# Designs tried in a protein design chat: VHH binders against Aminopyrimidine aminohydrolase (tenA). Part 8

Target 1, 224 residues: Aminopyrimidine aminohydrolase (tenA), of Halalkalibacterium halodurans (q9k9g8)
Amino acid sequence: MSFAASLYEKAQPIWEAGYNHPFVQGIGDGSLEKSKFQFFMKQDYLYLIDYARLFALGTLKGNDLQTMSTFSKLLHATLNVEMDLHRAYAKRLGISAEELEAIEPAATTLAYTSYMLNVAQRGSLLDLIAAVLPCTWSYYEIGVKLKGIPGASDHPFYGEWIKLYASDEFKELADWLIQMLDEEAKGLSSKEKAKLETIFLTTSRLENEFWDMAYNERMWNYNG
Key: E = the ipSAE of ESMFold2; O = the ipSAE of OpenDDE; V2 = 0.75 times the mean of E and O plus 0.25 times the DockQ between their complexes.

## First folded at step 2 (VHH)

Design g06b (from g06 with Q101K S106T; framework vhh_gefurulimab; at its last look DockQ between E and O 0.01; V2 from the best seeds 0.00; counts 0 for: pae E 16.1 > 2, placed apart)
Fold by ESMFold2, look of step 2:
Structure g06b (fold): chain B 224 residues (1-224), chain A 123 residues (1-123)
Amino acid sequence: as target 1 above (224 residues)
Amino acid sequence: EVQLVESGGGLVKPGGSLRLSCAASGFTFDDYAAAWFRQAPGKEREFVSAISWSGGSTYADSVKGRFTISRDNAKNSLYLQMNSLRAEDTAVYYCAARTGKWYLTTADEYDYWGQGTLVTVSS
C-alpha cells in the first residue's frame, strides 16, 4: 500500500471520532447552536492566516520550480480568495470586521497553528505536507459525508461550509498533497516514515481538539 | 423576478475573439457565485468557468488560458472574454448563478439560468 494510504488507515479512529463529534454532526443535521459556529469561524480565521504561512513555507522549501510554483499559487489563493470568502461568510454570520481583526487565539488554536508552523519551519517539505494533509484530507471527507445528509447543503448558515469542503477544488488540493506525500516519501527509512506518521497523527488529534474547543466555546481551560 | 440574460454571441472565425455578457436582475448579484456553461449540438451541457462573489475564479481545462471570466457587481453583470476560439468552442453558452457565495462546477448546483447565447466558430 502507498504511504499515504497507510497513514489514512492509522488515522481512521481519530478521523471517525472527529466526524462523530457533536460539532461536526450538528453542522450536518442543522442542530449546532449558531454561537458555537461563530466561535469556530473566529478561531478558523486565525488558523487560515497560519495555513497561508504554511504555503509560503512550502514555496520556500519546494524541491523544484514546479512545486514552488504550485505552493505560490496556493498561497495566493488562500490570501486573496479564501480569506475574502471567509470574511464575507463571517459577516453574514454576524461577525463584524472589527471583531474578526481583534480575535485572540484560544489555547487549542495556538497549539495547533504553532505545532504546524514549528514542524514546517524546522523540517523538510515532507514534514510540512504531513502536518497539513490531515486537515485538508479529513475536511474533504467530512464535507462529502455531510453533503450526503438530506437538506444539509441548503442550511442557511452551515450549507456553505459543507459545499466548500466537498468542492472539486478542495478535492484537487487534497489529491495533490497526497500525491506529493507519496512521491517524496520514496526511499525514506522506516524511522523517517515514523516521524512523518507522528506529525500526521498529531495534527489529526489537534483537529479533533479544534472541534471540541469550538463546541465548548473555550478560550482557555485554566485562568488561575 | 430573478432573470439572467446573455448577449454577445455570434459567428466568428477560428482564432477570433468574442465577449459574452450576462445581465442579472431581480436579486443582489454580488452575493451569488456565477458561472458559464455551454452545450454543443448533440452534447451534454459542460462547465466552462465559474467565479465566486468576490472574484475568485476557475476554468475548465479546455478553456484555461484562452477564456477569462469576470464580474461587475455595480452593473449586476457577468462576462466571459473568449480568445483564440476554436471550432470545438461552438456551443450555446449559458449564464448561471447559485444561491451561496462560493462557486461549484456542476450544473445541478446552479439555481438560476439564462436562455443562452449561440457562439459559432467556423471558417
Scores: ipSAE 0.000, ipTM 0.125, lowest interface PAE 16.1, mean pLDDT 88
Fold by OpenDDE, look of step 2:
Structure g06b (fold): chain B 224 residues (1-224), chain A 123 residues (1-123)
Amino acid sequence: as target 1 above (224 residues)
Amino acid sequence: EVQLVESGGGLVKPGGSLRLSCAASGFTFDDYAAAWFRQAPGKEREFVSAISWSGGSTYADSVKGRFTISRDNAKNSLYLQMNSLRAEDTAVYYCAARTGKWYLTTADEYDYWGQGTLVTVSS
């Protein structure tokens, strides 16, 4: 069993809970309230900004030119393509560009992205990969599963989201990260692997917190 | 039979602490959102705190920074740690559960209720 496979297995209870979350299920059956999805889209905008920063760190942490180049491409694509698509998608949902630029991060969003950035900044390339892989990998699986629901991908609000994450392009990204993890994990000590596992499971849990945040439209527990 | 049983209530001085517990039976607690409500004499029942399946939580403004809600799925239990208690915290405290993994702040949205436990804060 590959290292990534072992992490996948250990994360299944978390990922299953995520898939079964009413937010995700609501996307699948179309029952999700629009306002909750709008909340998600606004917070995801902030998430994607920091996500791009992680790709920049990937370029910095890369051990060879090919790896560096790939992360650079991902960075470019995120900043110059994905963000525009997100804005356009948000606009179709009634969220203006000005609103997106003015949005404040929820506690969960801040915790999630700060954790990843911290892990990536302080750690190795593998730490970075372990941190980002759950969102990429699990979102693809969610997308594929939801796409299998009749009519789900044709939903006027949520269909595009499902199609995006179920896409071959998204799969390729997940596969690339998995491959990198497996290749570089060869020869690691048990202690090092345990660290990566902790990171992987932590961001998996944070992903579930993100679903829950969106569904409850929760900004902060303590509003000042 | 579904049951929620509160415990831990009692008399405490202002500034003191108290920890409430709610034991659930007849259902799997990890599939439910849970909350604490309270009702003072002559007043309406009011929201105190809620927690989702994932551990996400929210609090009434009146208890923010003083109360902490938590859950233990292994023990099928809900908790409310109350610190810096005030006289105005005096009430019967109820635990509640609702079907679904997300929480709401409206009492009518919760399906199961405990009998309540009295908390009295007095000098």
Scores: ipSAE 0.000, ipTM 0.252, lowest interface PAE 12.7, mean pLDDT 93
ESMFold2 (binder alone), look of step 2: mean pLDDT 82; pTM 0.829

Design z01a (from z01 with S31K S53R; framework vhh_7z1x_3; at its last look DockQ between E and O 0.02; V2 from the best seeds 0.00; counts 0 for: pae E 16.7 > 2, placed apart)
Fold by ESMFold2, look of step 2:
Structure z01a (fold): chain B 224 residues (1-224), chain A 124 residues (1-124)
Amino acid sequence: as target 1 above (224 residues)
Amino acid sequence: QVQLVETGGGLVQPGGSLRLSCTASGFTFSKYSMNWVRQAPGKGLEWLSGISRSGSTISYADSVKGRFTISRDNAKNTLYLQMNSLQPDDTAVYFCARDFTYRGWYSETPFDYWGQGTQVTVSS
């Protein structure tokens, strides 16, 4: 089996817990309380800013002009397409532009984005890919699964979210990252692969912490 | 050959209870999340509940929360749905469904295998 497939298999207990999390299930069946999705949208805004920074780092660390160009396009799409969509959804949910500019990161958001940025800044391009891939890959898997639930894609609040992550464009992103991981992992030692596995599993766990943070509307355990 | 077989359906009066079972064969049951869905007459499919591989994570649709309980026994390869406080609107065919894996992850449905269903009818 490919290296990416082995990581996928090892991560399945973690990703399964994410899909079955009440937050994710509530998006699919339409039952999620609006306040929890609003909390998620605010924290996800901060996440997307740092997600864009990861693609800037990918551009810097790219091993050839084609790879650099692809990361540059992803950086542009994140800043100018995905964030525009996110702002439009926020507005529909009653979150003003002033509120978005005033958001403070929750403890979980800070931990997740700081971990990914630290790994990407200190490490190789492949370390960056291992950090980002679980978010991208599991979101696509969730999007496809939720899109299969009757009525989910037509929901006035959650349908557009589902369609975004089930889209061909998002699939292409996930596939490209998987291909990069598999190609660059050829010839790596067991020790090097174990490092990548640790990164991959860590951001997989952080993704679940993000669902849990949003569901509980948790900024800090001690500050509420 | 993957198979899912639902049993335990039947006729029950409003306010009554039923327990559905889904027996799995042809795959390693403990490696998959499992779900219950239903289809009322003339309606589309409605997801009801899901349970993780180990049983540690459980989710319910609002329409059944507090009335239905999902569980699984990995040693018996069996998924369960305990249905209490049944109402006429719960009348439907109930299906057991397996979540897909990486090898089918981009399919148009979240479930790669289904049972044939068991009829539940709630009527006075």
Scores: ipSAE 0.000, ipTM 0.139, lowest interface PAE 16.7, mean pLDDT 86
Fold by OpenDDE, look of step 2:
Structure z01a (fold): chain B 224 residues (1-224), chain A 124 residues (1-124)
Amino acid sequence: as target 1 above (224 residues)
Amino acid sequence: QVQLVETGGGLVQPGGSLRLSCTASGFTFSKYSMNWVRQAPGKGLEWLSGISRSGSTISYADSVKGRFTISRDNAKNTLYLQMNSLQPDDTAVYFCARDFTYRGWYSETPFDYWGQGTQVTVSS
């Protein structure tokens, strides 16, 4: 069993809970309230900004030119293309660009992105990969599963979201990260692998928190 | 050099069918999602359909859903658009466009390369 596969197995209880979350299920059956998805989109915008920073760190921490280049491409794509697409998608949902720029991070968003950035900055390339892989990998699986639901991909608000994460491009990214993890994890000590596992499971849990945040439209528990 | 060449356009009567082809060269075709878009005279660009690298993911605009079918043959570096039940409103120049995005495909995805287009005219 590959290292990634072992992580995958360990994360299954978390990922299953995520898939079964009413937010995700609501996307699949179309029952999710639009406002909740809008909340998600706003916070995801902030998430993507920090996500781009992770790619920048990937370039910095890359062990070879090819790895560096790949992260650079991801960084470029995120900043110069994906952000625009997100804004366009948000606009279709009634969220203006001005609103996106003015949005403040929810506690969960802040916790999630800060954790990833902290782990990535302080740790190795593998720490970074372990941190980001759950969102890529699990979202692909969610996308594929939801795509299999009749009519789900045709939803006027959620259909494109489903198609995006079920796409070949998204799968390729996940596969690339998985491959890197498996290759580079060869030779790691048990202690090192345990660290990666902890990171992987932590961000997996944070994904669920993100779903729950969106579903409850929760900014902060205590708003001053 | 990246090239996209559309063919198959022409004059057709309402209710008729056409099959457009787009031949790609200068890049690894199978690594890119592809799209069909059109532009009618005096109108803006309209996205019609997209297809992922493997063809496993397909999307259509509401305006063509149920009438048009996108497909691809990666071995032939060719994108196809089967257009059935054509209407006068389908009159436009049709373009194939390469998807630029790495993460995924959106209907609003910017395209980095276009063909020269092929004219489709639906008229009695």
Scores: ipSAE 0.011, ipTM 0.308, lowest interface PAE 8.0, mean pLDDT 90
ESMFold2 (binder alone), look of step 2: mean pLDDT 82; pTM 0.824

Design z01b (from z01 with S53K T101K; framework vhh_7z1x_3; at its last look DockQ between E and O 0.02; V2 from the best seeds 0.00; counts 0 for: pae E 16.6 > 2, placed apart)
Fold by ESMFold2, look of step 2:
Formats: C-alpha cells, structure tokens, sequence
Structure z01b (fold): chain B 224 residues (1-224), chain A 124 residues (1-124)
C-alpha cells in the first residue's frame, strides 16, 4: 500500500460526507438553489487567488528544475487562464467582475486558505502537497461520480462544474500530486508521516466546511 | 456549449483570394490559442496556421507561408484566414480549431474543439 493510498483510506469517512453533502448532491441532481452556487463562486474566487499562491510556493520549494517548471506552469495557468474562465462562469451566473474584486472572505474561507498557506510557508514541498491534494483529489472523485448522474453534465448552470472536475486534465493534475507525495514520502519517519496525515485530514475537513458554508450562505456565525 | 462556425468558403479560380471567418461562442475566446486546419480530398488533416491568445505569436506551415495570413479579433470573438494566390491543391474543407488550454504536461491532444468546416474549391 502506498502512503497516498493509506491517506485515501483514512480520509474516506470525511470524503464520503462531502460527496453526500446537500450542496454537492444538489449540483448533481440540479436541485441546488442558484443563490447558494453564486455564494460558492464568490468565495471560490478568493480561494483561487490563494491557490495560485500555493503554486508560487511550490515553484520556490521544488526539489529539481522539472518540478519547479511544472509548478511555474500551474501558477501561470491559474493566474492567466483559470481566473479568466472563473470570471466568465461567474458572469453567466450574474456575478460581475466588480463584485468579485470586492468580496470579503467568510470565516470558513479565511480558515481554509490561511491554514494551507501557513502550512506551505512554514513547511516543506511535501507539506504543501499534503495540504492541497485532498481538494484536488476529492474534487476529481466528486466530478466523476456526479457525471454518472443522467443529465447532470448538461445542466445549464452546474454542468460545466461537473465536466471540469471529471476531465482527464484534472485527473492528470491529481495523479501528478499523488505521485509526488509517494516519491517524496520515501524514507520518512513515523512522526513525519503523522504530520502529513494531520495536514491531509485537516484540509479534507475544511473542504466539507466550505460546502457547508456555501449551502448556508454563511459569512460568520455571529454578527454576520 | 462551445461552438465554432466557419464561413467564407466557396469556389475561386486559380490565383484568386478568399477570406475565411470562424465565429466562436460558449467560451472566453481571448483565453485560447486558435488554429486553422484543412483536409483535402483523400488526404489526412493538415495543420496550416496558429495564433496565440493575444495574437502576438503566429506560426505557419511551410505549404502556406507567404500566401495565407491568420488574424483574430478578440472583441468580435472571430478568427480569420486570408488566403491569397490560391491553387487547385488548396482545395479542401477548412476547419478552425481551439488549442487545449493546458497544453503540454496535461494532454497529448493539441485541439479540443473543431468547427464543422467550410469548403474551399479552387478550379479552372
């Protein structure tokens, strides 16, 4: 069993809860209220900005020129292509570019992005990979499962989300991160592996908090 | 949904000129490199020309260099191919094609969407 496979098994209760969350199920069956998806897209815009910063840190922390080059290309794609696509998708949902630039982070968004950035800044490349992999990997699994639902990929608002995360291109990103994790984890002590497990499970839990935040359109539990 | 619609094909005499257009919808046109490809009767696909998302980088196949000019108007979501000095060997169906956004380490496939094509016939 590889290290990534062991993390996958430990995360299954968390990832199953995410797949079964009403937000995710509502994307699949088309029942999700548009306002909840709009809230999600706004907070996801802020997430995407910090996601780009993780790739910048990956470039800095890369152990060889090939790894640095790959993270550099991911950083460029995120800043110059993905953000344009996200803005276009948001616009079709009724969210202007001006609204996106003015968004304040919800408590959950702050916790999620701040946790990942702190882990990546303080730690190694492998800590960064452990932080980001659950989002990438679980989104691919969710995308594939939802694509299997008749009519889901053709939904006028949610179909594009499903197709993006079920794509071969997204699978290749997840596979690359898994391969990096397994290669870099060779020779790690039990203490070092436990640290990576904590990171992996923490971001898995934060992902579920993000679904719940979006479903409830929650900025803050107290005083808005 | 992604749509690419070619127009401007037709019948021309040898030495003539024709301008093809490809109107794009269903995606952010300015975020993708675009290409022209043709298929002559009984032959495979031949890449002709490509243009970067901004229009700053342009490339041509040797077979059309100096005769064809690719351009784009991102405000109109339209790709163009100006074809001069046409010869009978240029007879083909001409397609516009969108580059895959994550080219390189993400995919071996160079183009992910194609138009239905427009017929160009060069004959005496």
Amino acid sequence: as target 1 above (224 residues)
Amino acid sequence: QVQLVETGGGLVQPGGSLRLSCTASGFTFSSYSMNWVRQAPGKGLEWLSGISKSGSTISYADSVKGRFTISRDNAKNTLYLQMNSLQPDDTAVYFCARDFKYRGWYSETPFDYWGQGTQVTVSS
Scores: ipSAE 0.000, ipTM 0.100, lowest interface PAE 16.6, mean pLDDT 87
Fold by OpenDDE, look of step 2:
Structure z01b (fold): chain B 224 residues (1-224), chain A 124 residues (1-124)
Amino acid sequence: as target 1 above (224 residues)
Amino acid sequence: QVQLVETGGGLVQPGGSLRLSCTASGFTFSSYSMNWVRQAPGKGLEWLSGISKSGSTISYADSVKGRFTISRDNAKNTLYLQMNSLQPDDTAVYFCARDFKYRGWYSETPFDYWGQGTQVTVSS
C-alpha cells in the first residue's frame, strides 16, 4: 500500500462525515439554501487567495525545476484564471465583485488557511502537499459522487460547482500531488510519516469545519 | 486509484513481432492522451509514441516509425502497441504513460502515471 493510500484510509471517517454533511448533501439534492451557498462562495474566495500562496510556496519548496515549474503554473492558473471564474460564478449567484473584495474571513476560514500556510512555511514540500491534498482529493470524490445523483449537475446554481470538481482535469491535480507524495515518502522515517499523517488528517477535519461554517453561515461564535 | 498495467512482453527473435497492451483503471481513460515509452539497459527513458484521447492524433519517434503502431480502445480502457520488425536494440522495459494536463495547461513533466512495465527482449 502506498503512503497516500494509507492516509486515504485513515481519513475515511472524516471524509465520510464531510460527504454526509447537510451542506454537501444539500448541493446534491438541490435543497441547500442559496444563502448558505453564497456564504460558501464568499469565504471560498478568501480561501483561494491563500490557496494561491500555497502554490507559491510550492515553487519555493520544490526540489527540482520541473516541480517548481508545475507549482508556478498552478499559481498562475489560480490567480489569473480560477479567480476570474470564481468571480463570474459568484456574480451568477448575485454576489458582486465589490462584495467579494469587502468580505472578511470567518473564524474557520482563517483557521484553515492559516494552518496550511503555517505548516507549509515551517515545513517541507511534503508538508505542504499533505496539507493541500485533502481539499483537492476529497472535493473530487465529492464532485463525482454528487454528479452521480440524477439531476444534480443540472441544478441552475450548484450544477457547475459539481461539474467542476468532478472533472477529469480537476482529478489530474489530485493525482499529481498523490504521485509526488508517494514517491517522496518512500525514504521517510516513521516519525516523518507520522507528521504528514497528522497534517493530512488535520486539514481533512478543517475541511469539515468549512462545510459546517458555510451551512451555519457562521462568521464568529462570539461577535463581541 | 489510478493504475496502468502493461502486458504482452516477452522474448522474440529479430524480425519478430509483439503486441503490448496497457490496461487502465481508476480514471476516465478516454479523457487522457496516452504514450508508450521504454528504457533500455543503461539508457534513459525514450518516448516512442503518443495517441490523443480520441485516437485522432498519433505520433511516433523516428526510431520506431514504420514498425510500431499505437492504438487504443476506450471502451476497454486499453492502450496497444503493435511492434513489428523487432531488432535487438528494441530490447527494453516498455511502459505506458498517461499525459498530465490540468485545465488546458500541461505540466513540465509530460507524464504523471506509469505502469510497472513489461520486458521485451529481442535476441537470436
Scores: ipSAE 0.023, ipTM 0.248, lowest interface PAE 6.3, mean pLDDT 91
ESMFold2 (binder alone), look of step 2: mean pLDDT 82; pTM 0.820

## First folded at step 4 (VHH)

Design g23 (from g06 with L104F; framework vhh_gefurulimab)
Fold by ESMFold2-Fast, scan of step 4:
Structure g23 (fold): chain B 224 residues (1-224), chain A 123 residues (1-123)
Amino acid sequence: as target 1 above (224 residues)
Amino acid sequence: EVQLVESGGGLVKPGGSLRLSCAASGFTFDDYAAAWFRQAPGKEREFVSAISWSGGSTYADSVKGRFTISRDNAKNSLYLQMNSLRAEDTAVYYCAARTGQWYFTSADEYDYWGQGTLVTVSS
């Protein structure tokens, strides 16, 4: 079993809970209220900016030109493919450029991106990969599962979201991260692998918190 | 200013093949997704195929396995190879491009359109 495959198996209860979340199921059956998806897209905009910064950090931490090139491609895809989908949905939802620039991060968004940036900045390249991989990999898995629902990818509003994350282009991003994780993890001790597992499972759990935040349109858990 | 010009349309028998071309001027395809749409008389504009900036592609179920979309950025051109043509493929075919990387299936997402080229499949 490769290291990435072992992490995948350990993450399954968490990723299954995410797939079964009402937000994700509502995308698949077309019932998700647009207000909840709009909240998601606004928070996702902030998330993607920091996610891009993480891939930029990957180029800095890379020990060879191939690794640097791969992170450059991941950065490009985040800024130009995922952000492209985001811009299209912002237009459909009537979100102005000024409104996008004025978005405030919800507590969950701040916790998620701050955790990843802290782990990546203070840690190794492997720590960074373990932090970012769950999002890319689980989104591909979700996309493929939702595409398998008859008519889901043809939905006039949610179909394009499903098609992007189910795409071979998006799969390639996950495959690059998986390959780097497996190659770089060779020769690690059980203790070192346990640290990477903790990072991987933590961001997997934060993604579930992100779905829940968006479904409840929650900025802060306590405001008073 | 951006202009897209389609060519390669014509009359073909059922089971035949045609290759449509779309030449762009006023911009390059390097950073843009592009698509083919078609419209038969009295019907809505229908998605046919799309290609991303990186060459990834998608197809309507009705044409999957029969049509192939491709791009040549050096020639600033988009192509649609149409094989095993059927009477129901008869339509005006439109080349479309958008400022952006992803290949949407909705016509509303495309910024630039050609004037169309007629494809008639008839015995």
Scores: ipSAE 0.377, ipTM 0.715, lowest interface PAE 3.8, mean pLDDT 91

Design g25 (from g06 with T99S T105E; framework vhh_gefurulimab)
Fold by ESMFold2-Fast, scan of step 4:
Formats: sequence, structure tokens, C-alpha cells
Structure g25 (fold): chain B 224 residues (1-224), chain A 123 residues (1-123)
Amino acid sequence: as target 1 above (224 residues)
Amino acid sequence: EVQLVESGGGLVKPGGSLRLSCAASGFTFDDYAAAWFRQAPGKEREFVSAISWSGGSTYADSVKGRFTISRDNAKNSLYLQMNSLRAEDTAVYYCAARSGQWYLESADEYDYWGQGTLVTVSS
């Protein structure tokens, strides 16, 4: 079994809970209120900015030109593919450029991106990969599963989101991270692998908190 | 000036094939997603196929397995290979491009449009 495959199996209870979250199910059956999706998109915009910074940091931590090139491609996809979809949805939702620049992070968004940045900056390239991979991989899995629901990918509003995350282009991003994880993890001790597992499962749990935050439109518990 | 020019339309019998071309001028396709739309007489414009910069593509259910979209960024061109044509495929075919790398199926997302090329499928 590859290391990535073992992490995948360990994460299944967490990712299954995410897939079954009413936010995700509401995208699949078309019932999700647009206000909740708008909240998600605003927070996800901030998330993607830090996610892009993580891939830039991966380029800096890369030990060879191939790794640096791969992180450059991941950075490019985040800034030009995922952000392109975000801009299209912002337009459809009537979110102005000024409003996008004024978005403040919710507690969950800040916790999630700060955790990943802290792990990546303090740690190794493998720590960074373990932190970012759950988001890319689980989104692809969600996209494919939702696309399998009759009519879901043809939905006039949510269809485009499902199509991006179910796409071969998005699968390739996950595949690159998986390959790098498996190649770099060869020869690691059980203690080192346990640390990577903890990081992987922690960001998997933070993603579930992100769904829950968006569904409840929650900012700060005691900030007004 | 940004311009898209379609060519390759014409009359063809049911079961026949045609290849449409779209040449871009005044800009390069490097950061543009592109698409084909069609409009039959008296009907609304409908989505046919779209392609990302990297060549990832999507198709309307009515044309899946019969049509193939492709691009040649070096030639600044977009293509639509149409096979197993049906009478229902008769329409003016429009080339479209959007500033952005991801392909979208809504016509409202496309910034640049060609003048169209007529495809007539009849016995």
C-alpha cells in the first residue's frame, strides 16, 4: 500500500462526514440556499489566497527543479483556474470587486489557513504536502460523487462548481501532490509518518469545520 | 481589434462530417477559454462545446460522441470536428472566447464572438 493510500483510508470517516454534510449535499441536490454558498465563496476566496501562498512556499522548499516546476503549476492552477471560477461566481452573485477586497476571515477560515501556513513554514516539504493535499484530493472526490447524481452537473448555478472539481484538470493537481508525497515519504520512520498523518487528518477535520461554518454563516462566536 | 472568424460551414447529408475552424486576430489564445454555440432558425442560442487553455473539454449531451472540440494555440485557432451529422444539427455555429482559462457553458460568460457560419444538414 502506498503512504498516500494509507492516509486516504485513515481519512475516509472524516471525508465521508464532509460529503454527507448538508452544505455539500445541498450542492448535489440543488437545494443549498445561495446565501450560504455566497458566504462559502467569500471565505473560500480568502482561503484560496493563502492556499496559493502555500504552493509558492512549496516552490521555495522544493529540493529540485521538477518539484519547483510542479508547485509552480499548482500555484498557477489556484490563481488562474480556481480563482477564475470564483470570479465568475462572484459576478453571478453580484459581489463587487470592492466587496471582495473587504472580506474579513471568519474564525474557522483563519484557523484553517493559519494552521497550514504554520505547519508549512516551520516544517518540511512533506509537512506542507500533508497539510494541503486533503483539500485538493477531497474536493476532487466530492466533485466526482456529486457529478454522479442525476442532473447535478447540469444545475444552472451549482453545475459549474461540480464540473470544475470533477474535472481531469483538477484530478491532475491531486495526482501531482499524491505522487510527490509517495516519492518523498520513502524511507521515513514510523514517527515521521505519524506526524504527517496527524497533519493530514487535522486539515481534513478543518475542511469539515469549513463546510459547517459556511452552512451556518458563522463569523466569530462573540464578535457581535 | 479583437476578432473571431469562423469557416468550414456548408451543406452536408445526414451521417456526413464537417470541420469548423475559428481564427482569432487582435489577441492570442494563451489565457482564453473558447467555445462553440449554435442557433437554429427561430430558436435560442444553445451551448455545443467548450475547451480550456490546456485542452480540457466539455460537450452538450446532444453532441457527445459525435463532435470533438480542439485548439491550436500556435495557430491562434479553434476547431470543431462534427461527425454523424443529423438534421437537428442544422444551425448557425458561433465561435466564442472568454478572458479566463476555465471553460464555462453559459453564453453570458463569453466576451468575444464570431459572426457565425451556417451548417445545413439535409437530404
Scores: ipSAE 0.366, ipTM 0.716, lowest interface PAE 3.8, mean pLDDT 90

Design g27 (from g06 with S54R; framework vhh_gefurulimab)
Fold by ESMFold2-Fast, scan of step 4:
Structure g27 (fold): chain B 224 residues (1-224), chain A 123 residues (1-123)
Amino acid sequence: as target 1 above (224 residues)
Amino acid sequence: EVQLVESGGGLVKPGGSLRLSCAASGFTFDDYAAAWFRQAPGKEREFVSAISWRGGSTYADSVKGRFTISRDNAKNSLYLQMNSLRAEDTAVYYCAARTGQWYLTSADEYDYWGQGTLVTVSS
């Protein structure tokens, strides 16, 4: 079993809970209230900016041109593919450019992106990969599962979101991160692998908190 | 300054094939997603196929397996290979491009449109 495959298996209870969250299920069956999705898109805008910064940091941490090129492609996809879909949804939801610039991060958004940036900035390239991979990989898995629901990808509002995350282009991003993780992890001690597992599972849990935050439209857990 | 010009339309018998071309000027395809839409007389524009900046593609169910969208960025061109044509494929076919890189299926998302090329499938 590859290292990435072992992390995948350990993350399954967490990712399954995420897939079964009413936010995600509501995208699949079309029942999710647009106000909740709008909240999600606003927080996701801030998330994607930091996610892009993480891939830029991966380019800086790369010790060879192939790794640098791969992170450049991941950065480009975040800024020009995911953010392109995000801009389309913002337009459909009536979110103005001024409103996007004024978005305040929720506690969960701050916790999630700050955790990833801290881990990536202070740690190794592998720490960065372990932090970012759960989001890219689990979103692909969710996209494919939702696309399998009859009519879901043809939904007039949620269909475009499902199509992007179920796409072969998005799968390629996950595959690149998986490949880099497996190649670089072969020489690691059990203690080093346990640290990467902790990072991987922590951001997996933070993603579930992100779904829950969006579903409840929650900024702060206790009165700011 | 952006212009899209379609070509390759014509009269064809059921079961036949046509290859539509769309030549772009005033911009580079590398920065844009593109799509084909069609319109029968008196109807709204219907989505046919779309292609992302990297070549990922999607198709309307009615054409899936019969049509293939492709791009050639060096020639600044978009193509639609149409096989096993049916009478219901008769329409004016439009090339469209958007300033984003992801392929969206709604006509409202596309900023630039060609003048169209007529495809008539007899009988």
Scores: ipSAE 0.421, ipTM 0.739, lowest interface PAE 3.2, mean pLDDT 91

Design g28 (from g06 with S57K T58Y; framework vhh_gefurulimab)
Fold by ESMFold2-Fast, scan of step 4:
Formats: sequence, C-alpha cells, structure tokens
Structure g28 (fold): chain B 224 residues (1-224), chain A 123 residues (1-123)
Amino acid sequence: as target 1 above (224 residues)
Amino acid sequence: EVQLVESGGGLVKPGGSLRLSCAASGFTFDDYAAAWFRQAPGKEREFVSAISWSGGKYYADSVKGRFTISRDNAKNSLYLQMNSLRAEDTAVYYCAARTGQWYLTSADEYDYWGQGTLVTVSS
C-alpha cells in the first residue's frame, strides 16, 4: 500500500464526519443559510492567504527544480483559481474590499493556519506536504460527492463552489501532492511515518473544526 | 480598446455542424477564462460552455457531448464546435471573457462581451 493510501484510510472517519457536517450537506442540498457561507468565505479568505504562503514555503524547501515548479503551480492555483472563486462569491454576498481588509481571524482559523505554518517552517518538506494535503484532497472528494447529487452543481449560488472542487484541475493539485508524498516517503522509518500521520490527521480534524466554526459563526470560544 | 468579435454563425439544417470563432483584441487573453452564452428570442441569456485559463472545460447539460469549446492563446481566439445541431439551439451566440482564471457560469461574472453571431437551425 502506498503511504498516501494508508493515510487516506486512517483519515476516512474524520473526512466522513466532515462530509456529513450540516455546513457541507447544506451546500449539497442548497439549504445552507447565506449568512453562514458569508462567515465561511470571510474566514476562508484569511485561510487561503496562509495556504498560499505554505505553497511558497514548499517552493523554498524543494530540493530540485521539478518540486519547486510543482509548488509554484500549487501557489498559482491558490492565488488565481481558489481566490478567483472567492472574489466572485464576495461580490455576490456584498462583501466590500474594506470589509475583507478588516476581517478578524476566528480562534479556529488562527489554530488551523498557525499549526500548518509552524509545522512547515520548523519541519521538512514532507511535514509541509502532510499538513496541506488533507485540505486539498478532502475538498476534491467532497466536491465529487456533492456533484453526484442531482442538480447540486447547477444550483445558482452553491453550484460554482461544487464545480471548482470537483474539477479535473483541482484533482490535479491533489494528485501532485499525493505523488510527492509517496515518492519522498520512500525509506522513512516507522517513527518518521508516525509523525507525518499525526500532522495529516491533525489538519484533517482542524478542517472539521473549521466547518463547525463557520456553521455556528463562532469567533472565539470564550469572550470573557 | 478591448473587443471580442464573433464569426461563423449562419443557417444550418438539423443534425448539421457549425464552428464559431471569437477573436479578442486589446488585451492579453491567455490568463483569463472565457465562455459562450446564447440568447433565443424572448428568453434570458443562458450559459453554453466555459474554458479556464489552463484549458479546463465545462458544458451546460443541453450541449454536453455535442459542443466542444477550445482556445488558441497564440491567436487570441476562442472557438465553439457545434455538432448534431437541433432547432432549440437557434439563438444569438455571445463570446464572453472575464478577468480571472476560473470558469464561472453566471453571465454577471463576465466583463467583456462580443456583439453576438446568429445561429439558425431549421429546415
């Protein structure tokens, strides 16, 4: 079994819980309140900025030009594909440029991006890949599943989100990260693989916290 | 000035084929998503097909398997190959482009529009 395949299997209970979250199900059946999606988009704006920085770090950590080129493409997709969809939704939701500039990160957003940045900055290229892969891979899986719901991808509001994450272009991003993980993981010790597994499962759990944060429109768990 | 100019429209019998072209001028087409929309008399504009900056494609269910969208960035051009044409495909076809790389299906997301080319499918 490939290493990525083993991580995928271990993550399934976590990713299944995410897919079944009311936020995600509400995108699929079109019932998600726009206010909750607006909250998600504001937090996702901050998330994508840091996610882009993670791919920039991957470019810096790459040991050869092919790896550097691949991370450059991942960075470009985040800034110009995912951010492009984000800008379209911000326009539809009436979120101004001033409002985007003034967005305060929720505790969950800070925990998620800070964890990934800390892992990536202190660790190896593999640590970085393990941290970022769950988001890209699970979003593709969610997109494909939601696209399978009759009429979901044609929904006038949520259809665009489903189409992007179910796309062959987005699949390619996940495939590149999977291939790099498997190639670079050859020859690792059991202890090294266990560390990568912990990172992979931790960001998988943080993604579920991100859905829950957005659904409950929660900034801080305790406001003193 | 920024312009999109469609060509290739005309009268064709059911089951026939047409190839629409759209020539872009006044801007670099390479980094932008582009799309075809159509409008039949008395109806709203409807999405037909879109293509991303990297060549990813999306089709409306009504045309999937019959129409093929493509781009040639070196020629600053967008194409729509229309096969197995039906009477309900009769419409004015519009080329559209947006500042952005992802293909969106809402007409409101497109900033640049051609004047349209008429396609009539009849006996």
Scores: ipSAE 0.462, ipTM 0.767, lowest interface PAE 3.0, mean pLDDT 91

